# Ledger of designs, part 1: VH-VL binders against q8zy40

No score or structure here was measured in a lab: all are predicted.

Target 1, 190 residues: q8zy40
Amino acid sequence: MIVGVVDYTVGNIGSVLTALKRAGAVPVVVKGVEEAGRVDAVVLPGVGTYEAAYALARQFKEVVLEKPTLAICLGMQLLFESSEEGGGQGLGVFKGRVERIKARKVPNIGWRYTHVVKNSEIIAEGYYYYLHSYGVRWGENEAYTAYIKLEEKYVAAVERGHIIGVQFHPERSGRTGLELIKRFLAVAKR
Positions, changes and structure headers below are counted from each chain's first letter, unless a header gives other numbers; Kabat numbers aren't used for antibody chains.
ipSAE, averaged over its two directions, is called F for ESMFold2-Fast, E for ESMFold2 and O for OpenDDE. V2 adds 0.75 times the mean of E and O to 0.25 times the DockQ between the complexes of E and O.
[cut] stands for letters that were removed.

## First folded at step 7 (VH-VL)

Design a3
Fold by OpenDDE, fold request of step 12:
Structure a3 (fold): chain C 190 residues (1-190), chain A 127 residues (1-127), chain B 110 residues (1-110)
Amino acid sequence: as target 1 above (190 residues)
Amino acid sequence: QITLKESGPTLVKPTQTLTLTCSFSGFSLSTYGVGVGWIRQPPGKALEWLALIYWDDDKYHTTSLKTRLTISKDTSKNQVVLTMTNMDPVDTATYYCARIEYYTSEGWLPYYGMDVWGQGTTVTVSS
Amino acid sequence: ELVLTQPPSVSAAPGQKVTISCSGSSSNIGDNYVSWYQQLPGTAPKLLIYDNNKRPSGIPDRFSGSKSGTSATLGITGLQTGDEADYYCGTWDRSLKAVVFGGGTELTVL
């Protein structure tokens, strides 16, 4: 399976590429919609600033809506309606606003137990690695699949059809993360 | 000083509902990371976890008794209530409530341990 | 059956060292912190060890905890008659979404 990793940041997406390879995919870097149209699935990586990322990622909205998509951290945040970071507009794929998290320490960094409240073929309950200062507050939403508990509950994962967003970094989540990626790929092949 | 105390009937008839109250002091269930759990112990037997409620009203129940158990809190009264329906002699045990409060730099985890326990209340189910 | 497995009993003479094992799986001990509880005869349990190897205030350093893989171990050195009690391990099981305890270990001081 060819998986396009969207490059909308100046950050290193090497870890995502490596994780995808380990999971059995053929990752390719995509910089435009045309390239994204040629791949089987898309990954929105979680590196960079919101404004810069959105400026480049907004062109991929239709691709996200059409192809199996795994959005990671910042990538997930871009899927929502808006963000406090930079006063930015989001892709509006999911309802919700990205806001600065309330936590004992910001940014939230490290392994966190992720609570899964809805059955998912891809998202498994367990520990994942987080690195973020912003997030979506947990609430009633059919797309919200998992959460973490900081000073408040924040969305850890969203799911709608073929679109999966995770606030954590599966590529940095060891075995748990790798297995998640494998499950994503398995579902994407359907 | 942190204290917890269980209260409720000590004798229950079969099929009746048991209602136990855990009254605590020295801490609040409005505090982040705080929870209260219920544990029972039949005479001469092992500890059995029943239910847990956290500051944010998140609740967990043991699967085997989930349909019979209800846990709730009244933060303003510093109380946690456990109800168990359809009591049976097999449910005869000492019932404990205990606090969960630990927080580490590694973030929130669902369980850190029961750091303070009540003295327990013995409930006998008999005709 | 119990999710966590402990030996039913252990015994040793005063001054000696004893270890109590607690065996679980990847969904509990493997991924979560283990706590140990001491229950003296006729009393409520008290927390002895938390976060695998940390002691609450008031617990002497002759009590220790460790975890490796899916198993945890409680160590007691310099055994005293006052240590005669039941000991329970406990942790969170992510599959069951429940707190799980071992079956308890009766420690007898000879």
Scores: ipSAE 0.019, ipTM 0.613, lowest interface PAE 5.3, mean pLDDT 90
Fold by ESMFold2, look of step 7:
Structure a3 (fold): chain C 190 residues (1-190), chain A 127 residues (1-127), chain B 110 residues (1-110)
Amino acid sequence: as target 1 above (190 residues)
Amino acid sequence: QITLKESGPTLVKPTQTLTLTCSFSGFSLSTYGVGVGWIRQPPGKALEWLALIYWDDDKYHTTSLKTRLTISKDTSKNQVVLTMTNMDPVDTATYYCARIEYYTSEGWLPYYGMDVWGQGTTVTVSS
Amino acid sequence: ELVLTQPPSVSAAPGQKVTISCSGSSSNIGDNYVSWYQQLPGTAPKLLIYDNNKRPSGIPDRFSGSKSGTSATLGITGLQTGDEADYYCGTWDRSLKAVVFGGGTELTVL
């Protein structure tokens, strides 16, 4: 399976590419919408600046809606309606607003137990690696599948159809993260 | 200084609903990361965890009894209440409540340990 | 069938060392922190070890805990007759979304 990793050209996507290879995918770097038409699934990575990521990700909104998509950290945040980071717009795929997290220590760094609320073929309850200063407050929403507890509850994962977003970094979450990526690929193959 | 005490009926009939109250002092369920859990122990048998509730109203129940158990709290009264429906003689046990506290150095965890226990209340289910 | 397996009993003479094992799986001991409880006859359980190997205030250092893979161990050195009790391991199980206890181990000081 060919998986397009969107390159915002301002960050290092090497760990995502490596994790996809280990999960059994053929990762390809994608810089434009035309290239994305040939891939089986898309990854929006969590590296780069908000401005650069949004500018490119906006061009990919139709692809995200049509193809299996895994959005990681910053990539997940871009799928929401708006963000306090840079006063920026979002793609509006999921309801919610990205805000600076309220936590004992910001950024939220390290392994956190991730609570899964909705039955999911892809997102499993367990420990994942987090590195972020912004997040979406947890609330009642059909698409919100997992949360973490800081001073407030924050969305850890969202799902709707073939679109999956995670606040954590599965590419840095060891075996647990690798198994999540494998499940994403298996579901995307169908 | 920190104490928990279980109260409620000590004898119930089969099919009745059991309601137990955990009254505690020396801590508050308004404190970040604090919870209270319920555990039972049939005579001569092992501990069995039943349910727990945290300061933010998150609740967990043992899967086998989930449809029979309800847990709630009244933070202003320093009380946690366990309700168990459709009692059966096999539910005869000593019932404990216990405090659960968070692990602050690595953030909040779903389970840290039950550091202070009540003395327990024995409930007999018999007709 | 119990999720966590402990030996039903162990024994040793005063002054000796005893260990109590607790075997589980990746979804419980493997992924999560282990706690140990002491239950003296006729009393409520008492927390002895948390976070795999840490002691609450007031627990002497002759009690120790460790974890390897999907197994945990409670160690008691300098055994005293007052240590005769039932000992339970406990942890979170990710798959069950529940706290699970072992079946308990009866310690006898001969």
Scores: ipSAE 0.005, ipTM 0.612, lowest interface PAE 10.9, mean pLDDT 88
Fold by OpenDDE, fold request of step 12:
Structure a3 (fold): chain C 190 residues (1-190), chain A 127 residues (1-127), chain B 110 residues (1-110)
Amino acid sequence: as target 1 above (190 residues)
Amino acid sequence: QITLKESGPTLVKPTQTLTLTCSFSGFSLSTYGVGVGWIRQPPGKALEWLALIYWDDDKYHTTSLKTRLTISKDTSKNQVVLTMTNMDPVDTATYYCARIEYYTSEGWLPYYGMDVWGQGTTVTVSS
Amino acid sequence: ELVLTQPPSVSAAPGQKVTISCSGSSSNIGDNYVSWYQQLPGTAPKLLIYDNNKRPSGIPDRFSGSKSGTSATLGITGLQTGDEADYYCGTWDRSLKAVVFGGGTELTVL
C-alpha cells in the first residue's frame, strides 16, 4: 500500500515515514493534491505551528474526505473548525475548537493513558506518546472516540468513516503505536 | 480522617436486586483524581473488584457482571451507590467500598490503589 | 481464572525474610503500577504498597515492593507474628479495563 505523507514543511516527518515502512506500507512524501491523488491513503503529520501548517494543508481537504486518512497531533487539530493557536480556521471536518490545554505542565509531553470509550477497529486503549500544547476539550460528540485526562479531559482520537485523527504520536509510541498504524493500514485496504 | 462505610441489606433473596450505599467523610468526590470503588469477597475467597466511579463520573465495571451492576454517585451527600440485579447465592460475600486518591506528576491513571477501605458489609443471598 | 497469579501460601519464622510474588502480563503489571494489600484475619484490606514500591504513612520499612517486567514482588523483613495475614496484589488491566487482583497469599508465621 502506498501511503502519502503530507509535507507541511513545518516539521520533521522522518519518524512517520519510518513507522509506516515498519508497518508494511510504502510511504511517499506528498507536497500537492495531484500527488495525493495517486496514493492509497494519506497521513497528516503533526509537528509545527497551526497557522503555518494550515496554510499548506488546506489544499488537501478534499483528499482527506475521499481517502483513508490518519491525522497525527497537529494534523488532527487541523481537521477541526478552528484553533486558538493563531486564531485560525481549520478544515472543518470535525466539530470543535482547538484550545491551549490545561495541564500541570504545558506542553503535555510523554506517555499518557488513552481512554477509548467507543468501539474502534484502529484505536486501542493504552499508553501513547503525546507532545502538544493545544487540544480539543472532551465533550459529547459522536466522532470523539478516545480521551486523556490532564487537568481536564481532552480528545485523544476522533473517527468518521475513513478519517482517523489522533492527538498522540503513534510513530513515537513504540509497539502500541506501530500496531495502531498496522490496523489503520488494514482498514484502509478495504 | 478519611472514613468509608457500607450500608444496605444484609439478607437478600435470590433474583432480587441488591442496593448498597457507601457513605464517606474526610474527602470529596468532586476533587480531581478521586474515585470510589466496590470490591467483594466471598467467604474464604479472594478479593473481587466490581466497579469504580470517579469525580468526573467516569465509570468502570467488571465485565463478568457488567449487565448486573450499576454504580452512581451523589457528591453532595458524599455517597456512592452500587446496585446489583438478579442476586444469587453465589453472590454471597462481604462487600467493601474503598477510596482511590492519587495523582502522579505524569498525569492521571485509571488506577493507583485503594488507600482507605470501609469495614465491609456482609450480604447473604438466601431463600 | 485469576489475571494475577500469587503463591497460595508462604511461611517463615519470626525475624526472617519472606517474599511474595505476583505474576501478570503486559496489559496489567507490565503497563501499570502495582499495589499490595494486607488483610489481617477478620478485617478489611489495608493498602500496604502503592506505585510498585512506595509505602503509605504508617507502614514500616520492613515492607517493600518491587516490579520487574510483568511481575511484582512484596518483601517482608524482620517477620513478626502480627504479619500473619493474607496479602493481595492489584493493578489495572488495560485490555479488560478493570482492576485486577491476585488470588491472595496466606502468610503464616511459624
Scores: ipSAE 0.826, ipTM 0.917, lowest interface PAE 0.7, mean pLDDT 94
Fold by ESMFold2, fold request of step 12:
Structure a3 (fold): chain C 190 residues (1-190), chain A 127 residues (1-127), chain B 110 residues (1-110)
Amino acid sequence: as target 1 above (190 residues)
Amino acid sequence: QITLKESGPTLVKPTQTLTLTCSFSGFSLSTYGVGVGWIRQPPGKALEWLALIYWDDDKYHTTSLKTRLTISKDTSKNQVVLTMTNMDPVDTATYYCARIEYYTSEGWLPYYGMDVWGQGTTVTVSS
Amino acid sequence: ELVLTQPPSVSAAPGQKVTISCSGSSSNIGDNYVSWYQQLPGTAPKLLIYDNNKRPSGIPDRFSGSKSGTSATLGITGLQTGDEADYYCGTWDRSLKAVVFGGGTELTVL
């Protein structure tokens, strides 16, 4: 299975490419919509600045709605309606606003237990690696699949159909993260 | 000094609802990362965890008794309440409450241990 | 069936060493920190070991803990008659979303 990783032209996507390969995918780097039309699934990685990532990701909105998509960290945040980071718009795939997190330490760095509240074929309860200063406040929403507890509860995962977003970095979460990626690929292959 | 104390009826008839209160001092459930749990021990038998509640009102219940248990807190009174419906003679036990931590300065843990226990209250279920 | 398995009993003479095992799975001991509790006759349990191998203040260093894979071990050296008690291991289980205890181990000082 061919998986396009969107390259925002800033940052290092090597860990994502390596994790996808280990999960059994054929990862390719994608910079434009036409290239994305040729892949089986898309990954929106969590590297780069919000403004640079939004500028490119905006062009991919139709692809995201059409194809299986895994959005990681910054990539997940782009799927919401708006963000305090850079004062920017989002793609509006999920309801909610990205804000600076309220936590004992910001950024939230390290392994955190992730609570899953809805049945999911992809998102499993457990420990994942987090590195972020912004997040979406937890609330009642059918798309909100998982949360973490900081000083407030924050969205850790969202899903609707074939679109999956995670605040954590599965590519940096060891075996637990690799198994999540494998489940994403298995669901996407149907 | 942190203390917890269980209170409630010591004799309950079958089918009745048991209500137990854990009153504590030396800490507050307004503090991030703290919780209170309930554990029981039938005479001469092992410990059985029942339920817990955290500062943010997150709650967990043992699977086998989930439909019978309710746990709640009153942070201003430093109290946690456990209710258990449809009591049966097999529920005769000593019931303990204990302090639990979710988050410490060392890291993010869903369970760090039950570091302070109450003395327990014995509840007998008999007609 | 018990999620965490402990031997029902162990015994040793004063001054000797005893170990108590606790066997579980990847969803509990494997992924999470283990705690141990001592329950003296007629009293409430007390925390003896947390975070696999750390002692709360006031617990003597002759009590130790360790974890390997999906198994944990409590060690007691210099055994004293006052150590006669029941010992329980406990941890979080990710699959059950619950705290789990072992069945307990009765320590007898011969």
Scores: ipSAE 0.006, ipTM 0.605, lowest interface PAE 11.0, mean pLDDT 88

Design a3
Fold by OpenDDE, look of step 9:
Structure a3 (fold): chain C 190 residues (1-190), chain A 127 residues (1-127), chain B 110 residues (1-110)
Amino acid sequence: as target 1 above (190 residues)
Amino acid sequence: QITLKESGPTLVKPTQTLTLTCSFSGFSLSTYGVGVGWIRQPPGKALEWLALIYWDDDKYHTTSLKTRLTISKDTSKNQVVLTMTNMDPVDTATYYCARIEYYTSEGWLPYYGMDVWGQGTTVTVSS
Amino acid sequence: ELVLTQPPSVSAAPGQKVTISCSGSSSNIGDNYVSWYQQLPGTAPKLLIYDNNKRPSGIPDRFSGSKSGTSATLGITGLQTGDEADYYCGTWDRSLKAVVFGGGTELTVL
């Protein structure tokens, strides 16, 4: 399976590429919509500034709606309507607003127990690695499938059809993260 | 000083509902990270976890008894209540409530340990 | 039915060392902190070890805990007659979303 990793970040996407390879996929870097159209699934990676990321990622909205998609951290945040960070405009795939998190320590960094409240073929309950200062507050939404408990509950994962968003970094979540990626790939092949 | 104490009937007839109350002092169930759980132990048998409730009203129940168990809290009274329906002689046991108050600098964990236990109350189910 | 497996009993003479094993899986011991509880005859359980290897206040250092992979071990050195009790391991199981205990180990001091 060819998986396109969208390159809109200033950060290193190498870890995502490596994780995809380990999971049995053939990852390719995608910089444009045409390239994204040629792959079987897409990954929206998660490190960078919201403003800069959105400027590049907004062109991929249709691709996200059409192809199996795994959105990671910032990638997930971009799927929502708005953000407190930057200009505030998101892709609008999911309803909700990204806001500064309330936690003992901000940014939230490290392994956190992730509560899965809805059955998922991809998202398994357990520990994942988080690295973020912003998030979506937990609430009633059919797309919200998992959360973490900080001073408040924040969305850890969202799902709608073939679109999966995770606030954590599966590529940095060891075995648990790798297994998640494998499950994503398995579902994407359908 | 942190204390927990179980109260309720010590004798229940089959098919009746058991209601146990855990009254505690020295801490509040409004405090972040705090939880109270119920554990039972049949005579001469191992500990069996039943249910857990946290400060934010998050609840967990053992799967095998989920349909029979209800856990609730009254923070203002420092009480946690466990109800168990359709009691059977097999449910005869000592029932404990215990506190969970563990969290790390990195955040909350679903389970870290039960650091303070009540003395337990023995419940016998018999006709 | 028990998620965590302990030996039913262990025994040793006073002053000796004993170990109690607790075997689980990746969904519990593998990913979560293990606690140990001591239950003296006719009493409520008492927290003995938490976070795999930490002792609460009042617990002597002759009690120790360790975890490796999907198994945990309780160690007791300088065994005393007062240590005769049942010992339980416990942790969280992410698959069951439940607290799980071992079957308990009866420690007899010879």
Scores: ipSAE 0.536, ipTM 0.835, lowest interface PAE 1.3, mean pLDDT 92
Fold by ESMFold2, fold request of step 12:
Structure a3 (fold): chain C 190 residues (1-190), chain A 127 residues (1-127), chain B 110 residues (1-110)
Amino acid sequence: as target 1 above (190 residues)
Amino acid sequence: QITLKESGPTLVKPTQTLTLTCSFSGFSLSTYGVGVGWIRQPPGKALEWLALIYWDDDKYHTTSLKTRLTISKDTSKNQVVLTMTNMDPVDTATYYCARIEYYTSEGWLPYYGMDVWGQGTTVTVSS
Amino acid sequence: ELVLTQPPSVSAAPGQKVTISCSGSSSNIGDNYVSWYQQLPGTAPKLLIYDNNKRPSGIPDRFSGSKSGTSATLGITGLQTGDEADYYCGTWDRSLKAVVFGGGTELTVL
């Protein structure tokens, strides 16, 4: 299975490519919509500035709506309506606004227990690796699948159809993260 | 100094609802990362966790009893209340409340240890 | 019935060393931190060890904890008659979404 990884930051893409290979995918780098048309699924990686990532990601909105998509960290945040980071617009795939997190230490760095509250074929409860300064406040929403507890509850995962977003980094979350990626690939093959 | 104390009836008839109150001092359930749990111990038997509630009103109940248990808090009174419906003689036990910390130790990992316990209250279910 | 298993009893002479095991699974001990509790006769349990191997203030260093894989161990050296108690391990289980305790270990100091 060919998985396109959108390249807007080289650092993020390397670890994501490796994790996808380990999960059994054939990852390819995509830099434009035409390349994305040839892949079976898409990954929006995280880490970088919101403004730079949004400039590229907005070109991919139609692809995200049409193909199985895994959006990681910053990639998940781009799918929301807006963001305090850089005062930016979002793609509006999910309802909610990205804001600076309330936590004892910002950024939120390290392994956090992730609470799953809705049935998911992809997202499982457990520990995942987090590295972020912004997040979406938890609330009542049919798409909000999982949360973490900081000073407030924050969205850890969202799902709608074939579109999956996670605030954590499955590519840095060891066995638990690898199994999540494998489940995403399995669902994407259907 | 942190203290917790259980209160409620010590004798309950079968089918009645048990209501236990945990009154505590030296901490607040408005404090980030703090919770209160309920544990019981039948005479001569092991500890059995029942339920817990966190500062953000997040709640957990043991699955075997979840339809019988309700847990709530009143932060202004420093109290947590456990109700258990349809009591049966097998529910005879000493009931403890205890403080739980979620966000402590290293700051990155949840902590589910029960660091301060009440002295317990013995509840007998008898016809 | 119990998710965590402990030996039902252990004994040793004053001054000796004893260990108490706690066996679980990947969803509890494997994925999470272990706490140990001491329950002296006629009293409420008391936290003895948290985060696998850390001692609360006031717990002497002859009490120690460790974790390997899906098992945890409480160690007690320099046994004293005041150590006669029941000892319980406890942790979170992610699949049950619950706190789980072991069945307890009765320590007798001969």
Scores: ipSAE 0.006, ipTM 0.604, lowest interface PAE 11.0, mean pLDDT 87
Fold by OpenDDE, look of step 7:
Structure a3 (fold): chain C 190 residues (1-190), chain A 127 residues (1-127), chain B 110 residues (1-110)
Amino acid sequence: as target 1 above (190 residues)
Amino acid sequence: QITLKESGPTLVKPTQTLTLTCSFSGFSLSTYGVGVGWIRQPPGKALEWLALIYWDDDKYHTTSLKTRLTISKDTSKNQVVLTMTNMDPVDTATYYCARIEYYTSEGWLPYYGMDVWGQGTTVTVSS
Amino acid sequence: ELVLTQPPSVSAAPGQKVTISCSGSSSNIGDNYVSWYQQLPGTAPKLLIYDNNKRPSGIPDRFSGSKSGTSATLGITGLQTGDEADYYCGTWDRSLKAVVFGGGTELTVL
């Protein structure tokens, strides 16, 4: 299975590529929509600034809507309607607003217990690695499937059809993360 | 000083509903990270976890009794209430409530340990 | 039905050391902190060990805890008659989304 990793940011592409390989996929770097159209699934990785990432990521909205997609951290954040970070415009795939998180320490860094409240073939409850200063506050939303508890509850995972967003970094989440990626790939192959 | 105390009927008839109240002092269930859980112990048997409620109103129930159990809190009264429907003699046990409170460097976890327990209340289900 | 497995009983003479094992799985002990509880006869359980190896205030250093893999161990040195009690391990199980306890171990001081 060929998985396109969208390159619109810096930081974690290498680790994502490695994780995908370990999971049994053939990862390729995607820089344009044309390339993304040729792959079986796409990954939206992400560390960096929201505005800068959005400027590049916005062209992939249709791809996200069409292909199995795993959006990671900033990638997930881009899927929402808006953000307090930068200019605030998102892809609008999911309802919600990205805001600065309320936590003992910001950014939120490290392993956090992730509460899965909706059945998922991909998202399993357990510990994942987080690295973020912004997030989506938990609330009533059919797409919201998991959350973490900081000073408030924040969305850890969203799902709609073939689109999966996770606030954590599965590529940095050891076995738990690897298994999640494997499950994503398994579902994507259907 | 932190204390918890269970109260409620000590005798329940089969099919009736048991309502137990955990009254506590020395802490608040509005405090971040705090939870209160219920545990029961049949005579001569092991501890059995029943339910847990946290400051943010997150609730957990043992799967085997989920349909029969309801846990709620009244923060203003420093009380947690456990309701168990359709009682059966097999439910005869000492029921405990206990506080969960601890913070790790890794942040909030579902379970840190129950550091303070009530003395327990014995509930007998009999005709 | 019990998720965590403990030996039903252990015994030793005063002054000796005893260990109580607690065996679980990756979804509980493997991923989460283990607590130990002491229950003296006719009393409520008392937290003895938390976070695998930490002692609450008032718990003597004769009591120790450790965890390796999917198993945990409670150690009691300098055994005293007053240590005669039931001991339970407990932790969180992520798959069950529940607190789970062992079956308890009866410690007899000979």
Scores: ipSAE 0.598, ipTM 0.854, lowest interface PAE 1.1, mean pLDDT 93
Fold by ESMFold2, fold request of step 12:
Structure a3 (fold): chain C 190 residues (1-190), chain A 127 residues (1-127), chain B 110 residues (1-110)
Amino acid sequence: as target 1 above (190 residues)
Amino acid sequence: QITLKESGPTLVKPTQTLTLTCSFSGFSLSTYGVGVGWIRQPPGKALEWLALIYWDDDKYHTTSLKTRLTISKDTSKNQVVLTMTNMDPVDTATYYCARIEYYTSEGWLPYYGMDVWGQGTTVTVSS
Amino acid sequence: ELVLTQPPSVSAAPGQKVTISCSGSSSNIGDNYVSWYQQLPGTAPKLLIYDNNKRPSGIPDRFSGSKSGTSATLGITGLQTGDEADYYCGTWDRSLKAVVFGGGTELTVL
């Protein structure tokens, strides 16, 4: 299947493209809404600045609501209502605010055990690679699928229908991340 | 100085519910990253992990006994309670509680080891 | 529920060295740190090794741990009769969401 990776024109999306190929997808880079409207699924990658990512991602909101979407790190954060980073607005797909994390070391870098609290066809409990300075505080919410434990609990994954967001980088999470991407593609094909 | 002590009945009849209390000192379950687990050992047999509870009330149970086990904590009393329903003679064992850390300075894992153990309490299940 | 396998017994002469293996899978030993416990006769288990190869304070350096792939090893050098005990490996299993122990290894010093 054809998977559009949104290019914010800042940062390097090579790892995401490689991971999608390894998972059996045909990744294509998309820079505009018309290109994304013709793909089978969309990835919002986690590279770039918040401002640049929001400016482009705002144009993709309808596509995200229509098509299977995997939003990674910064991409997941864009799906929330607001953020302390930069200009502070989000797409409002999920309830919650993005804030600077409370952790012994910021940014949160490295492998963390990710706790899954709701049944998911895509998100599995295990270790994933994290690299982020901002996150969403954990709380009771039907869409909040997984968390990590830092000094506070933070949202690690969110799900609503075909829209999946993860704070970690599945493209950098080895076999565990590759299997997550494969499950996303399998669900997206339905 | 960290200590844990198991307490509860030493003799239980089949089908009854066992309730064990782990009372500890020298640490608190309000402390980030700390937990308490329960382990049993039938006479002459291997260790069997039963359950654990962390400071944030996350709980885990061995899969084979999950429907029979309940674990809870009272942080103000420095106690953790294990309840096991429908006791059977095969459940005769020494029951231990132990302190667990969720993380160390080396990394973040859901289990790094059980660093301090109680002396254990022997529970016999018999009519 | 033995998810981890250990040899049931090992023996060696005083002063020699011995290793005790612990075999598991990617969901436990492969992904997680391994701990080792010593249980002297009639006593509670004692943490001997944590984080694959670290010793708690008070554990002599003749006890060592290592991990490769889905297998872990406890090494004991300079064996003493006081080392006669049962030894258990333990770790987390992400598939079971549970702590798992090996079946134990009885060390005899002859």
Scores: ipSAE 0.005, ipTM 0.608, lowest interface PAE 10.2, mean pLDDT 88

